# VHH binders against Profilin-1 (pfn-1), part 33

Target 1, 132 residues: Profilin-1 (pfn-1), of Caenorhabditis elegans (q9xw16)
Amino acid sequence: MSGWNAYIDTMTAAAPSIKRCAIVGAADGSVWARTEADNVFKASEEELKTFVALFNDVTQVPAKGADIEGVHYVVPRTEESLIFGKKENTGFFAVKTKSAVLIAVYEGPNEVAAQVRKAVESMQTYLNNAGY
Below, E stands for the ipSAE of ESMFold2; O stands for the ipSAE of OpenDDE; V2 stands for 0.75 times the mean of E and O plus 0.25 times the DockQ between their complexes.

## First folded at step 3 (VHH)

Design a51 (from a1 with G100S S101P D104E E105D T108S; framework vhh_4orz_3)
Fold by ESMFold2-Fast, scan of step 3:
Structure a51 (fold): chain B 132 residues (1-132), chain A 124 residues (1-124)
Amino acid sequence: as target 1 above (132 residues)
Amino acid sequence: EVQLVESGGGLVQAGGSLRLFCAASGFTFSDYAMAWLRQAPGKRREWVALISTAGDTDYADSVKDRFTISRDNAKNTVSLQMNSLKPEDTAIYFCAADYSPWFEDSLSYEYDYWGQGTQVTVSS
């Protein structure tokens, strides 16, 4: 349905530990592309609108955590344009570009998180350079 | 030298309570999320509780509503209040520190720093 699905495919190929991911609009959380079928990214539009608004003041996020797909994640700390969270054996990385937010949910210990982080950061750099 | 030192373990009867403490030194405590994990005899280590740098918390389903993790950044201490203890809670309890996974070494390991553990034994 959109060319943006190719970027989802690129990220999941680069980091097989990504269970679900999406590219959403930074202004409103509207879904541009997401994983589908058996690994469908299930976040609602209202949840995503709330989530992308976290990037307006990332310093508040570690005190309250973040909700993705109805799951509450503890956010250990944040950086400009970056939020990541943990819950038991699952986690996520989310990065903001000029006009998009990339969200990748993974499962496994911290050792698999390195590959997921790298994939998300690489895509963030690519999209920023492309003007997104 | 980086150290995490657990205390507060012991023998308690089922239904009882214990409070575990973890004293941290040698790193900037307020920059690290803190976790408690446990290992029962003959079993693998399992995660119990996590607290962020700013106090948000998460718990394993097996301990939800019974355990409470908290931190005191002024004292470089994380604690675990354990209520309604069950024989199944018998384990060595470990304190662990978790920094931002943006550092390559932190992402290669489950946690950046570990304590030596404190024994908790719950009798039926």
Scores: ipSAE 0.046, ipTM 0.498, lowest interface PAE 6.2, mean pLDDT 83

Design a52 (from a1 with D98E Y99P S101D D104S S106L L107S T108G; framework vhh_4orz_3)
Fold by ESMFold2-Fast, scan of step 3:
Structure a52 (fold): chain B 132 residues (1-132), chain A 124 residues (1-124)
Amino acid sequence: as target 1 above (132 residues)
Amino acid sequence: EVQLVESGGGLVQAGGSLRLFCAASGFTFSDYAMAWLRQAPGKRREWVALISTAGDTDYADSVKDRFTISRDNAKNTVSLQMNSLKPEDTAIYFCAAEPGDWFSELSGYEYDYWGQGTQVTVSS
């Protein structure tokens, strides 16, 4: 929705290794904001609907993995409000808030993953405190 | 006085196993994430394994499926079970602790508390 692009900008500024990201509705995967142009987040509406439904039971996700932008990621483990995945030198962090799911796709070795996770979880805390 | 005391290092042949221990005192152990790092001769320190306050674990790619980290909050101890040891595992192994901040654990450079280290030597 309107104004949500500022949060995308904040996340990408906080972690330069984020290549693409989006904020989507937790109930239906509807896109509120995403990176565009050369950094366009390319997930379909059906893929995002399937992805946000994973948060209904995160304990099942490591057995089946997760698909984002047509790429299948191995999910080694989950936390209650966090799904993260890895494929070679790429990965993602996705966190659920009250009303939203934030997804950040990054490229780089494990040493950059910590910065990406921190950026995503900081935004999660901010949005939860704002009632989202 | 915060103390981290490593033990269990030694000389072992390739393919063997060792179990390292880290005894912690002077802080509320259950509130801290614990990690093992190592430093081989002439190399920088590298992160090996971590365990969160909740018991979640993660491992460097070089040791996955061979090493297992665990903790015992009642004894204020973290341990590292090392199986299928290789000559390239030869290093001084350090125990480290910090308040349950997963991101700092992954950095391997900003831990609050460090031990003196224990030498592991794997012969070919």
Scores: ipSAE 0.000, ipTM 0.114, lowest interface PAE 14.6, mean pLDDT 80

Design a53 (from a1 with A97K Y99T F103Y T108S E110G Y111F; framework vhh_4orz_3; at its last look DockQ between E and O 0.55; V2 from the best seeds 0.00; counts 0 for: pae E 6.4 > 2)
Fold by OpenDDE, look of step 5:
Structure a53 (fold): chain B 132 residues (1-132), chain A 124 residues (1-124)
Amino acid sequence: as target 1 above (132 residues)
Amino acid sequence: EVQLVESGGGLVQAGGSLRLFCAASGFTFSDYAMAWLRQAPGKRREWVALISTAGDTDYADSVKDRFTISRDNAKNTVSLQMNSLKPEDTAIYFCAKDTGSWYDESLSYGFDYWGQGTQVTVSS
């Protein structure tokens, strides 16, 4: 287990509604860490490569949506370093740091989204301050 | 003031079709995703369909391939074409405005405004 696994644990502990989570390279979508065991993050390398590329022009993402683990999500809105999606009883938050993309998929009512977003953005801030 | 006004509901036989409309005002319509929600008697309000600002769509599993959500940004309207209706589709249907980047656990499915709804009744 890499040191990045600790950050996965931190996010999942902060937001129990996060079912799967990953930290990937912003440049290529390579997996640095991910949830495992019963909550394995299952996105393919090709899918992640495509996903992280969405951050190159977030203004176009609402037109395309986002695919994670073979599931298509409508992206209602984007910010410069934030992509989020909504779906029935599920959703995701993805944030970009200097060198990484953090992806958190949650299951359940979308009311839990606030806590998930907070957890992911907190980690984003921490990693950015750390130079990552 | 944000206003959403639904129309187009009614009584229809199973297998029939209805088209719901929603007129939006009081906000920059094109900047927000829109959705349809529904609430059956004695049941919790449920997610039906969502359309992004740019027209990407998604649907609840229960209505997929039967319902189609669309929007007209020039007219500030969102519609829901409902085909192959079933008795279990009976509910009050609500047009809902996405909150955008704001999230609060008190908000229903991340929507902050919806209309009074329109009744859809499907008889067997």
Scores: ipSAE 0.814, ipTM 0.899, lowest interface PAE 0.5, mean pLDDT 93
Fold by ESMFold2, look of step 5:
Structure a53 (fold): chain B 132 residues (1-132), chain A 124 residues (1-124)
Amino acid sequence: as target 1 above (132 residues)
Amino acid sequence: EVQLVESGGGLVQAGGSLRLFCAASGFTFSDYAMAWLRQAPGKRREWVALISTAGDTDYADSVKDRFTISRDNAKNTVSLQMNSLKPEDTAIYFCAKDTGSWYDESLSYGFDYWGQGTQVTVSS
């Protein structure tokens, strides 16, 4: 029903430290694709609806932090279309495209985080160029 | 030009308290998240506490409910209140600055700058 799972595979292959990820609708948080099985992305529809709404004003996100999969992340900084969250030795990058939000949850130190950001931003650029 | 200077370490008995301070200069302090890290002998450097630009905080599980990070943007300082100290808290503690950039598309939000650190030794 959806070819979006190929994009999940592309991101996880590009940055093996990604433990879980999803592609969700930017308007409502509906899940278009996600990692499954042992690495199931477990966020609820209600949590995802709240999460994607953070992109309506990213400047307020550092005050609140962000919750995904029932885990609270401190958001050190944001950019117009990117939210970066940290929790201990884990974190997430989320980016917004025209139609979607890409969410990648990873584990590892700073050097690993750069790989994850690059993988997610490359997909963001690809999807935006394709009109998504 | 970025400088982070840690202080407030020392020798304390188990169960005691210390407050660490970090004086920051060479950047617009209020624009950056700050963190405390620590490194015990023979171990890798580990994250202890994080505070966002707007005061949201998070802690490593091993220190949660015992340590409190705070910041004073008027004085360009970040501090770490450490209570109920244990011998396993013995380490060099480092203050760290977020590296973010609004214009650098390749930069991750890592903590890339540390000071010299301040030694905390917790005796049995």
Scores: ipSAE 0.090, ipTM 0.502, lowest interface PAE 6.4, mean pLDDT 84
Fold by ESMFold2-Fast, scan of step 3:
Structure a53 (fold): chain B 132 residues (1-132), chain A 124 residues (1-124)
Amino acid sequence: as target 1 above (132 residues)
Amino acid sequence: EVQLVESGGGLVQAGGSLRLFCAASGFTFSDYAMAWLRQAPGKRREWVALISTAGDTDYADSVKDRFTISRDNAKNTVSLQMNSLKPEDTAIYFCAKDTGSWYDESLSYGFDYWGQGTQVTVSS
C-alpha cells in the first residue's frame, strides 16, 4: 500500500498471466509491496529471507531448487541476476536489482512465460536506472 | 548434430518395474536440464519427470513416489526408474532436452524431443 504498489500494478498490467507478485528487499526479503485480495502473495518472511539469499550464489540454485508460497520449483539452470522455476502448469521469474528482488508467479502454458519474463526484466531495468 | 536415444522399454505386468535410459550426444549435456515425457495412443503428450543441471527433480502427480529420474553427466545419460507400474502408464516414453529457452512459446514445456521413444506396455 506504499508508492511501491504502483510498480506491482505496472507489472500485472503488462503481463495478465502473473497470478501473484511482490517486490522485496534484496538484503533481507522484507516485503515492500505485493499483490493483495484475490491475488494475495502468500510467502512468509522466513521463506522470502531464504529466497533472496539464493542471489548470493546463483550457481547453487539448480542443485536445491527454490520454494515460493510453500511450493517447490525446479530451477533448470543458472542465469545471472535471474532465477526462474517451473512446476507443472505454474512457474515464476525472479530478478535482482541493486536493492530489490522482484518475484512473479504465473500460471498457464509456456506461451505466457515470455510475457512474464519481459515484464519483470523491464521493471528490473527501470529500478536499476532509478538507483534501486 | 543433437541426438537422444531411448531404450529400456518393454512389456511388464502391473506392479512390476522397468528402467529407461537415454543416451545423449551432440551437445554439452551438463549444461541442460533433462526430462521424460510420455504419450499413450489417443492421449495428449504428458510430462512425467524433470531433472535440473545439478540434480534437483520434480514429477507429475500421476507418477510421484513411483518414478525416479537421475542423470550421469560423465556418461551423458538420463535414466527413469519406474516402480509399481500400472496399466495407465502404458505409453511411448520420450527423453527431452531443455531448449535453453523456457520463453520459447512454440515449444511444449520448453523442451526439444528427439528419437522415436521407447514403448512401455503394462498388462493387467
Scores: ipSAE 0.371, ipTM 0.672, lowest interface PAE 2.2, mean pLDDT 84
OpenDDE, second read of step 4: ipSAE 0.794; ipTM 0.889
ESMFold2 (binder alone), look of step 5: mean pLDDT 79; pTM 0.787

Design a54 (from a1 with Y99L S101P S106L L107T T108S Y109S; framework vhh_4orz_3; at its last look DockQ between E and O 0.52; V2 from the best seeds 0.00; counts 0 for: pae O 8.1 > 2)
Fold by ESMFold2, look of step 5:
Structure a54 (fold): chain B 132 residues (1-132), chain A 124 residues (1-124)
Amino acid sequence: as target 1 above (132 residues)
Amino acid sequence: EVQLVESGGGLVQAGGSLRLFCAASGFTFSDYAMAWLRQAPGKRREWVALISTAGDTDYADSVKDRFTISRDNAKNTVSLQMNSLKPEDTAIYFCAADLGPWFDELTSSEYDYWGQGTQVTVSS
């Protein structure tokens, strides 16, 4: 928890528009770390299990969208290890590493989305290189 | 080279309906999410509706249940059915292609490609 919290802090510092984020196990959606206190990332274990399973075949996701924190997002398109969701002026990026899924929920116009993507992809690369 | 051409706008009385069309060319249409936006005089453009590459949709609260976005990947078209129109729906309507987070750099634009727009005017 405490070791994984540093990665949460790194992502939120790199992209201040991230309002909530989490690192969850890719196999089962178990929470390894998340934003807490006034910015609690809130999703049920059942929701997270369903969510991480989307990475088993990302090509199916644009047809049905994705739910996180009880919010439905349209998924405009995906990449093999990345899901991007949009809802009004908010969105999320989720990326998969060898062992984990990183989820960042942001607020702001689409111009902000590139900063959020860079933050989560940089962490994805770091964790993959570290064996996670 | 890339073209998005809107059509179907016009003058309509409140409570009426219009269907807008957007013809796309010069890019691989099926790879893009598509959107409708609108801009009233003196206002910034606002998002109206979005449709994913595979047909999932979302709408601004102000048009939910009145507007329907759809796409035809075989014909490279997007349409917007607008029902129960109100004077506040008066605007220039634009279609746009959304590459999303694959931008090489930040832009002031919400979308990668835009049409020239079609005017919708709703009389009270």
Scores: ipSAE 0.016, ipTM 0.476, lowest interface PAE 7.5, mean pLDDT 83
Fold by ESMFold2-Fast, scan of step 3:
Parts: structure tokens; sequence; C-alpha cells
Structure a54 (fold): chain B 132 residues (1-132), chain A 124 residues (1-124)
């Protein structure tokens, strides 16, 4: 209960509105760590493989949206290493690093989404600086 | 200056249809997701539909399968096709532009830009 799971704990502590999150391999969507128990991140490896492939060309994503845990999210727009989505009172932020993709699903109004984005982007910076 | 101007509201009998339009000016329309919200008499505003910058859509459960949101980036317009209208759809309908809280992390209103609204009244 260390290693990559410690980074999950760091993100959820920084933004309590994160309901579920995961760190997965950028090349294949393999799970490195995820939230468990009452906050288990349930996305299948097949779904995650499809999801991380979205980062190969983020400009195509707003046309089709993104699916996480079987839930379809509208992706309003994308940035180079950032995909984010909305569905009523829920949403997600996903960021790509050199080797990983961080995915955080949150609940709350738009004003809490900013804290989630900050937590995810801070971890993205940390992992890139650490060579991941 | 930023403007969103709604039109197309009116009176219609239950089971009928209306198409609402929102004309946008004063900002780069193609950079924004667009939403429709409504406010019924004595109620809070509720979200109705959302369309991404490239056309993916989502809907509130109350209007799913009856309403269709669309956009035309060349004309800077977003539209809401409303079919099978019910008396409970009676409300003022607003369009809004959403750049997201990622541009205003501390003081975000739910949407960046709002229109003035157009009245929809559905008789039983």
Amino acid sequence: as target 1 above (132 residues)
Amino acid sequence: EVQLVESGGGLVQAGGSLRLFCAASGFTFSDYAMAWLRQAPGKRREWVALISTAGDTDYADSVKDRFTISRDNAKNTVSLQMNSLKPEDTAIYFCAADLGPWFDELTSSEYDYWGQGTQVTVSS
C-alpha cells in the first residue's frame, strides 16, 4: 500500500471533491494505481486502453466525448495534455505525463472543479519532473 | 462586447414543437461549449442540454429523447429543437457559453456568458 498508491492518496487529500481516480500507463492504459473500497475506480483495462489512446490526437475528442466507468462525458474542448469532461454535477480531468495518464472523477458544481484540476496538474508536473 | 441573444420562444399546445435559436457575438464562438438552461416560475434555473465545441451532446433526464441541441460554428449559433412539449417545459430558456472553471478557478459563475432568455409556454 505504497509506491504509486501514495500518489493517489496525495491527489485525493489535495482535492476532497475527487470521488475516484487512477494512474495508468500512457501507452496501454495499464493500471498503476487507483482508488479502492467505497471509492473504487471501476474502469476496465479495455476502456482505459481506449481512453489513453484519445491523447494520440486530442483534437478529435470533443466530437465524440469520452467514456469513463461506462459513463459518457461531453468533452467541451481539449488542451495538448489535458482532457476534461462534464456530466451535470460530475466531471473528470485527465492529464498525460511522459509515461502516465492521471484520471480524476469528481462531484460538485463548476467551482469545485478548479480545485480538482489544480491537484491533477500539480501531480502531472511532479511526475514529469520525476521522469514519468 | 459579448452578446447571446435567444429567439424562437412562444406559445404551443402540449405535444407540439418549437425550435429555439441563440445568436452569439463578441467572442470566439468555436472555443466555447454551449448550453441551454431554463427557469420555470418559482423555480431555480436548471440545466437542459450541453454541446461541445465539436458537437457531442448531453441532456438532462427530463428532456432526453425529446430535445436536440445543435450548433453552427460558421453562423455562431446554437439551437434547441424541442419536440413532444409538456406543460412542465414552460419556462424562460437561456443559452450560455462555458469555457469552464479552468479559466476562473476562484470566482467562476457556472457559465462564462449568459443570454437574456426567451419564454416558452406550453398549454395543456
Scores: ipSAE 0.336, ipTM 0.658, lowest interface PAE 2.3, mean pLDDT 84
Fold by OpenDDE, second read of step 4:
Structure a54 (fold): chain B 132 residues (1-132), chain A 124 residues (1-124)
Amino acid sequence: as target 1 above (132 residues)
Amino acid sequence: EVQLVESGGGLVQAGGSLRLFCAASGFTFSDYAMAWLRQAPGKRREWVALISTAGDTDYADSVKDRFTISRDNAKNTVSLQMNSLKPEDTAIYFCAADLGPWFDELTSSEYDYWGQGTQVTVSS
């Protein structure tokens, strides 16, 4: 088990609504860790490469949305290091650290989104402070 | 003062059409994603359609291909074209700016705005 798997476990424990989660390289979208088994994160390499590149210019993301695991999400708006999307009763939060992108896909009503965001942003802060 | 004012609701027969409008004021409209939500009697409020700041759209499965959301940033309006209406579409329809629950509870109240709603009734 990679040390990065512990961070996946931390995020999923902090927000039970997270169904799938991944930590990928910010430069190329390479998967460092992901949820597995019944909740395997299934985004392709090509998809992740495209996804992480969205952070190069987040201002353009709302125009085209984001694709994760073959699902298209509308991105209502973005922040400098935060991209989030919505589809029906699902959505995602993605944050960028110095060297990584954290992606959390969640299911549930809109009320759960705050907890998911908090979990991902907390990890973002931790990893940034750790130099990652 | 921030305002979202819905209009266009009413009584319509099944299979009919309505167009809802929402006029926004008191905030920078173009910076906000806009959504339509609805609440039927005795049911939880649900979102119907979403349009990003840049015009990307999504719909609830129950209304997909029947409803169309659009926005006009020059007029600070968002609209919902509702076709092929069904009795189950009966609800109060609300216009909202940048869905509050997306964000931290501490910030959502400052960024999320709601209208009073407009009644849509579809008779069988």
Scores: ipSAE 0.645, ipTM 0.849, lowest interface PAE 0.7, mean pLDDT 91
ESMFold2 (binder alone), look of step 5: mean pLDDT 82; pTM 0.827
OpenDDE, look of step 5: ipSAE 0.014; ipTM 0.269

Design a55 (from a1 with A97T S101D F103L D104S L107I T108S Y111F; framework vhh_4orz_3; at its last look DockQ between E and O 0.56; V2 from the best seeds 0.00; counts 0 for: pae E 5.6 > 2)
Fold by ESMFold2, look of step 5:
Structure a55 (fold): chain B 132 residues (1-132), chain A 124 residues (1-124)
Amino acid sequence: as target 1 above (132 residues)
Amino acid sequence: EVQLVESGGGLVQAGGSLRLFCAASGFTFSDYAMAWLRQAPGKRREWVALISTAGDTDYADSVKDRFTISRDNAKNTVSLQMNSLKPEDTAIYFCATDYGDWLSESISYEFDYWGQGTQVTVSS
C-alpha cells in the first residue's frame, strides 16, 4: 500500500520507449506496482518467481535466455545486478535492488535501449540508497 | 587492439545463398555477445542477428528462418549463413561485439566495435 506507482511513472517518463514496467519483490516476485490499463504488465506470479530467481546466478542466464510475459528473450549479457534481454526490435532491462527487481519492457532500436537502461539504473540507485 | 574483419560478401542472384565470416581479435571472444548488422543505401544501420556467449540466438523478423548466426569460440569467429536471399537483403553487413558495453550511456546509439563491413548485393 505505498506510493510505488510513482516510481513506475518516473521510469516511464524518463524513457518513453518503455511499453510495460513493473516493480516486483526480489525474494518472491510479488508485484508491488506495474503499468496498467492499455499497457498492463501481464506476467504471472509463477513466471515472476522464476524470473527474479535468475538474479541468484546471473552468469547462467545467457545459456538459456529469459522469459517474461510469455516472450523468450536472448540475454546477450548480464552484470551482477542487471539482466538485458533482446527480441527483434524489442527488449527488457531488469535490475535488482536490495528488496526489489525493476523490469522495463521497451520497443525500439539500440538508441532507445540506452535510455531505458539509464532510467532503470537511476531508479535502482535511488531505491538502494533509500534502503530498498 | 580490438579488430573485427568481415568477409564472404559478393553478388548473388535472388534465391541464392552466401555465408559471411567475421574474424575477431584483441579481446576474450567467448565472454561477449556477437551480432550482425546491415546498412542499405540511404538507411540507418539495423541489427540482423544476435548470438549470446552461450549460443542462444535471435533474428530480425525480415531474416528469420532464412539466416543463421553461429560462433566458434575456439577460432574466434562468428558467421552468418544467408539463404533464400532477396533484393531487399542488399546491404553492407557488419560484424559487431558488445565489448566496451554497447548498451551503456557511453555507447548510446552505436556499437563500440564493428568491422569495416562486407558488401552483399542481391540481383533480381
Scores: ipSAE 0.123, ipTM 0.505, lowest interface PAE 5.6, mean pLDDT 83
Fold by OpenDDE, second read of step 4:
Structure a55 (fold): chain B 132 residues (1-132), chain A 124 residues (1-124)
Amino acid sequence: as target 1 above (132 residues)
Amino acid sequence: EVQLVESGGGLVQAGGSLRLFCAASGFTFSDYAMAWLRQAPGKRREWVALISTAGDTDYADSVKDRFTISRDNAKNTVSLQMNSLKPEDTAIYFCATDYGDWLSESISYEFDYWGQGTQVTVSS
């Protein structure tokens, strides 16, 4: 288990509604760590490459949405380093650090989204401060 | 003050169609995603359709391929075309916005603002 797996564990522990989670390279979408076993994060490398590229121009993302694990999410809006999506009772939060993109897919009512975002953004802050 | 005013509801037979409208004011309409929610008697409020700031759409599985959400940013309106209506679609329908997310410290994408709703009744 790489050191990045610890960050996956930290995020999932902070937000139990997170079902799947990944840390990927911001440049190419390469997987650094992801949830495994019963909650394996299943996005393909090609899909992740496309996903991380969304951060190159977040203003265009609401027009086309985002695909994760073969599922299309509507992206209501974006921020400079934040992309989030919604589908039924699921959604995702993705944040960009200096060198990584953190992706958390969650299930549950909208009320759980705040905790998920907090978990991901907390990790974002930590990693940014650590130079990642 | 944020205002959302729904209209277009009514009584319709199963298989029929309705078109709901929502007029929005009190915020920069084009900057926010819009949604339609519904609440049936004794049931939890649920989202029906979502449209992004740029027009990407999604639907609850129960209404997919029957309902169509659209928006007109020039007129500050959002609409819901409802076809092939079923008795299960009977509910109060609310127009909603995520405007509240900008007012909170943590965005949770909850549709915290909605109108008084418009009643949709589908008879069998």
Scores: ipSAE 0.425, ipTM 0.750, lowest interface PAE 1.0, mean pLDDT 90
Fold by ESMFold2-Fast, scan of step 3:
Structure a55 (fold): chain B 132 residues (1-132), chain A 124 residues (1-124)
Amino acid sequence: as target 1 above (132 residues)
Amino acid sequence: EVQLVESGGGLVQAGGSLRLFCAASGFTFSDYAMAWLRQAPGKRREWVALISTAGDTDYADSVKDRFTISRDNAKNTVSLQMNSLKPEDTAIYFCATDYGDWLSESISYEFDYWGQGTQVTVSS
């Protein structure tokens, strides 16, 4: 899964405030790549399956929030292919491509959130153009 | 155009309760998440409570289990019920409606959409 790990490395290099991230299958939440070792992305298979299913109707997500790595995030609002959440000084951005969902968990103030969003959306565009 | 007007602040003793209100106008209230932030003397602003467009909530650890945020879309109001108040809760409390911008954009200055605030003073 080293090929997909290169995309993880690219996102982390673009936004160093990403603490953990993953690329998972949009249909089933299967992990294609994730951060490992000291920054291991800890979401279970069951949690990821539930999470990617949120993209089937993003309008329902602000009522329920989203759970990633056992942490509940308030989702303030959603956009067509973007779910983002907030929990104290942490947050996440998740975007759906044709075949994948990119999830990036970050820590820090609003300024780093902007960098993380740009990194994730840039990768979303790249993967969509590549047919993923 | 967009206005947020806070009320409900005051002086209370430790262990007391207050309910803050924010009346919103000039925008489609139900389309925006709402937050309460506070600023104590000599400190930076911090958010204490957040409510999504559909009612999901989160709280800062310092106020968890003591404060409850709620919204009434029919009345264009958000409220903050504050129980078991502590001297450390002394601050000016602000209502805000640009939560998404705080999460996704660099914010150097307060937005016009932030309210003027309401003072809460807790004494022992």
Scores: ipSAE 0.282, ipTM 0.601, lowest interface PAE 2.5, mean pLDDT 82
ESMFold2 (binder alone), look of step 5: mean pLDDT 80; pTM 0.812
OpenDDE, look of step 5: ipSAE 0.018; ipTM 0.391

Design a56 (from a1 with D98E Y99S E105D S106L L107T T108P E110S; framework vhh_4orz_3)
Fold by ESMFold2-Fast, scan of step 3:
Structure a56 (fold): chain B 132 residues (1-132), chain A 124 residues (1-124)
Amino acid sequence: as target 1 above (132 residues)
Amino acid sequence: EVQLVESGGGLVQAGGSLRLFCAASGFTFSDYAMAWLRQAPGKRREWVALISTAGDTDYADSVKDRFTISRDNAKNTVSLQMNSLKPEDTAIYFCAAESGSWFDDLTPYSYDYWGQGTQVTVSS
């Protein structure tokens, strides 16, 4: 009964094009909450540990790309607390808070990418204000 | 004035090769990821290849191992080397630039700037 599951529900309700998402610990990539069942976010603990470490120096990420759920995404560029990737009609947005990293994988036409970004940035702001 | 100008298209036989070029002007080229997209007769525009600001690349499954995207920041150009061409590759090929501004709802198709396109025709 984790309260963190409510934040997953909030993000997916705000941006229906989010196919899978998770909230993980910024220090170690430990899963706090993820989408379940047919929409289960399948990244391993080892992959998530590697992924959250990318936020230690985001300027290096566009040269290497990023791997999520075993899929390699090109990262076009980065912002201080935002990594995003593209692969055809799919992509992801990941944002770092004080204690967490939010990851949302989406699918759909280009106008839904902006909606997904707004959803993860709104949650980022909320969690930072809540001390996370 | 922001411009993307494609060149290098033409008519080739199946199994042939072409190299497309895109010359960029009016913006800071090194700040933008660059993509090639194509539109075949009667079909929707599809993504072909992407290159990041720092050179990491990805390709559509239909062109993987046949096409290579590259960029030259000194010349403000992006190129697409097309090998083992098939009739199914016949399309107008477009160059596009992606920046951070595509994150607002007013930037269609995730790209800030588009070229006019160059025609590639592959005969059997």
Scores: ipSAE 0.277, ipTM 0.612, lowest interface PAE 2.8, mean pLDDT 83

Design a57 (framework vhh_4orz_3)
Fold by ESMFold2-Fast, scan of step 3:
Structure a57 (fold): chain B 132 residues (1-132), chain A 122 residues (1-122)
Amino acid sequence: as target 1 above (132 residues)
Amino acid sequence: EVQLVESGGGLVQAGGSLRLFCAASGFTFSDYAMAWLRQAPGKRREWVALISTAGDTDYADSVKDRFTISRDNAKNTVSLQMNSLKPEDTAIYFCAADSLDWGEYTYDYDYWGQGTQVTVSS
């Protein structure tokens, strides 16, 4: 009982506006944990493999955008370990650690995005310090 | 000196159109995503539209299919074409530049304009 789902719980408690999130393997996009039931993270295996590969060269992402759960997001810019995007009232933050990629999809105004980014980056720091 | 200066606001009747402009100076405009936000009397700021450095656009549901954001990197301008205006669109419209988190409302966007008033009468 616990495992990787405890980190999902921690992120969603820190930012309740996260609608769906997942922790996936950085090498292959394999799902380690995700939100379930009414908040199920719906990305396919193929989509996640494509998404995590974006971290191999983040400088190309703003020209193409990014797809999560079949939704195409505008990506205004990237940082070495951060991809984020916006589509109407929906957005996402994705961060890469040593071994994982954390993806959080949220809904709401830009003030909500600030809380989501802080939650995701705090978890990124924690996992990197833990050797993940 | 960094500046964002909005223009094009005014009074229009419902169903009318306005085009807002934002003239940028003092920074490398093409390196920044640009956004429009609005604030109605007694309400919080609301994100309206954005355009990435690559020219990709996105819109709030309330303005989708009515507003069009565009940029001209040669002239250092971003514009917002507003069609089919409604009384609910009445607000001060702000231009903002963000090198960090354009999708995040913070008091700390890199640069903000002073705003331009748009009033839509029925």
Scores: ipSAE 0.000, ipTM 0.206, lowest interface PAE 11.6, mean pLDDT 82

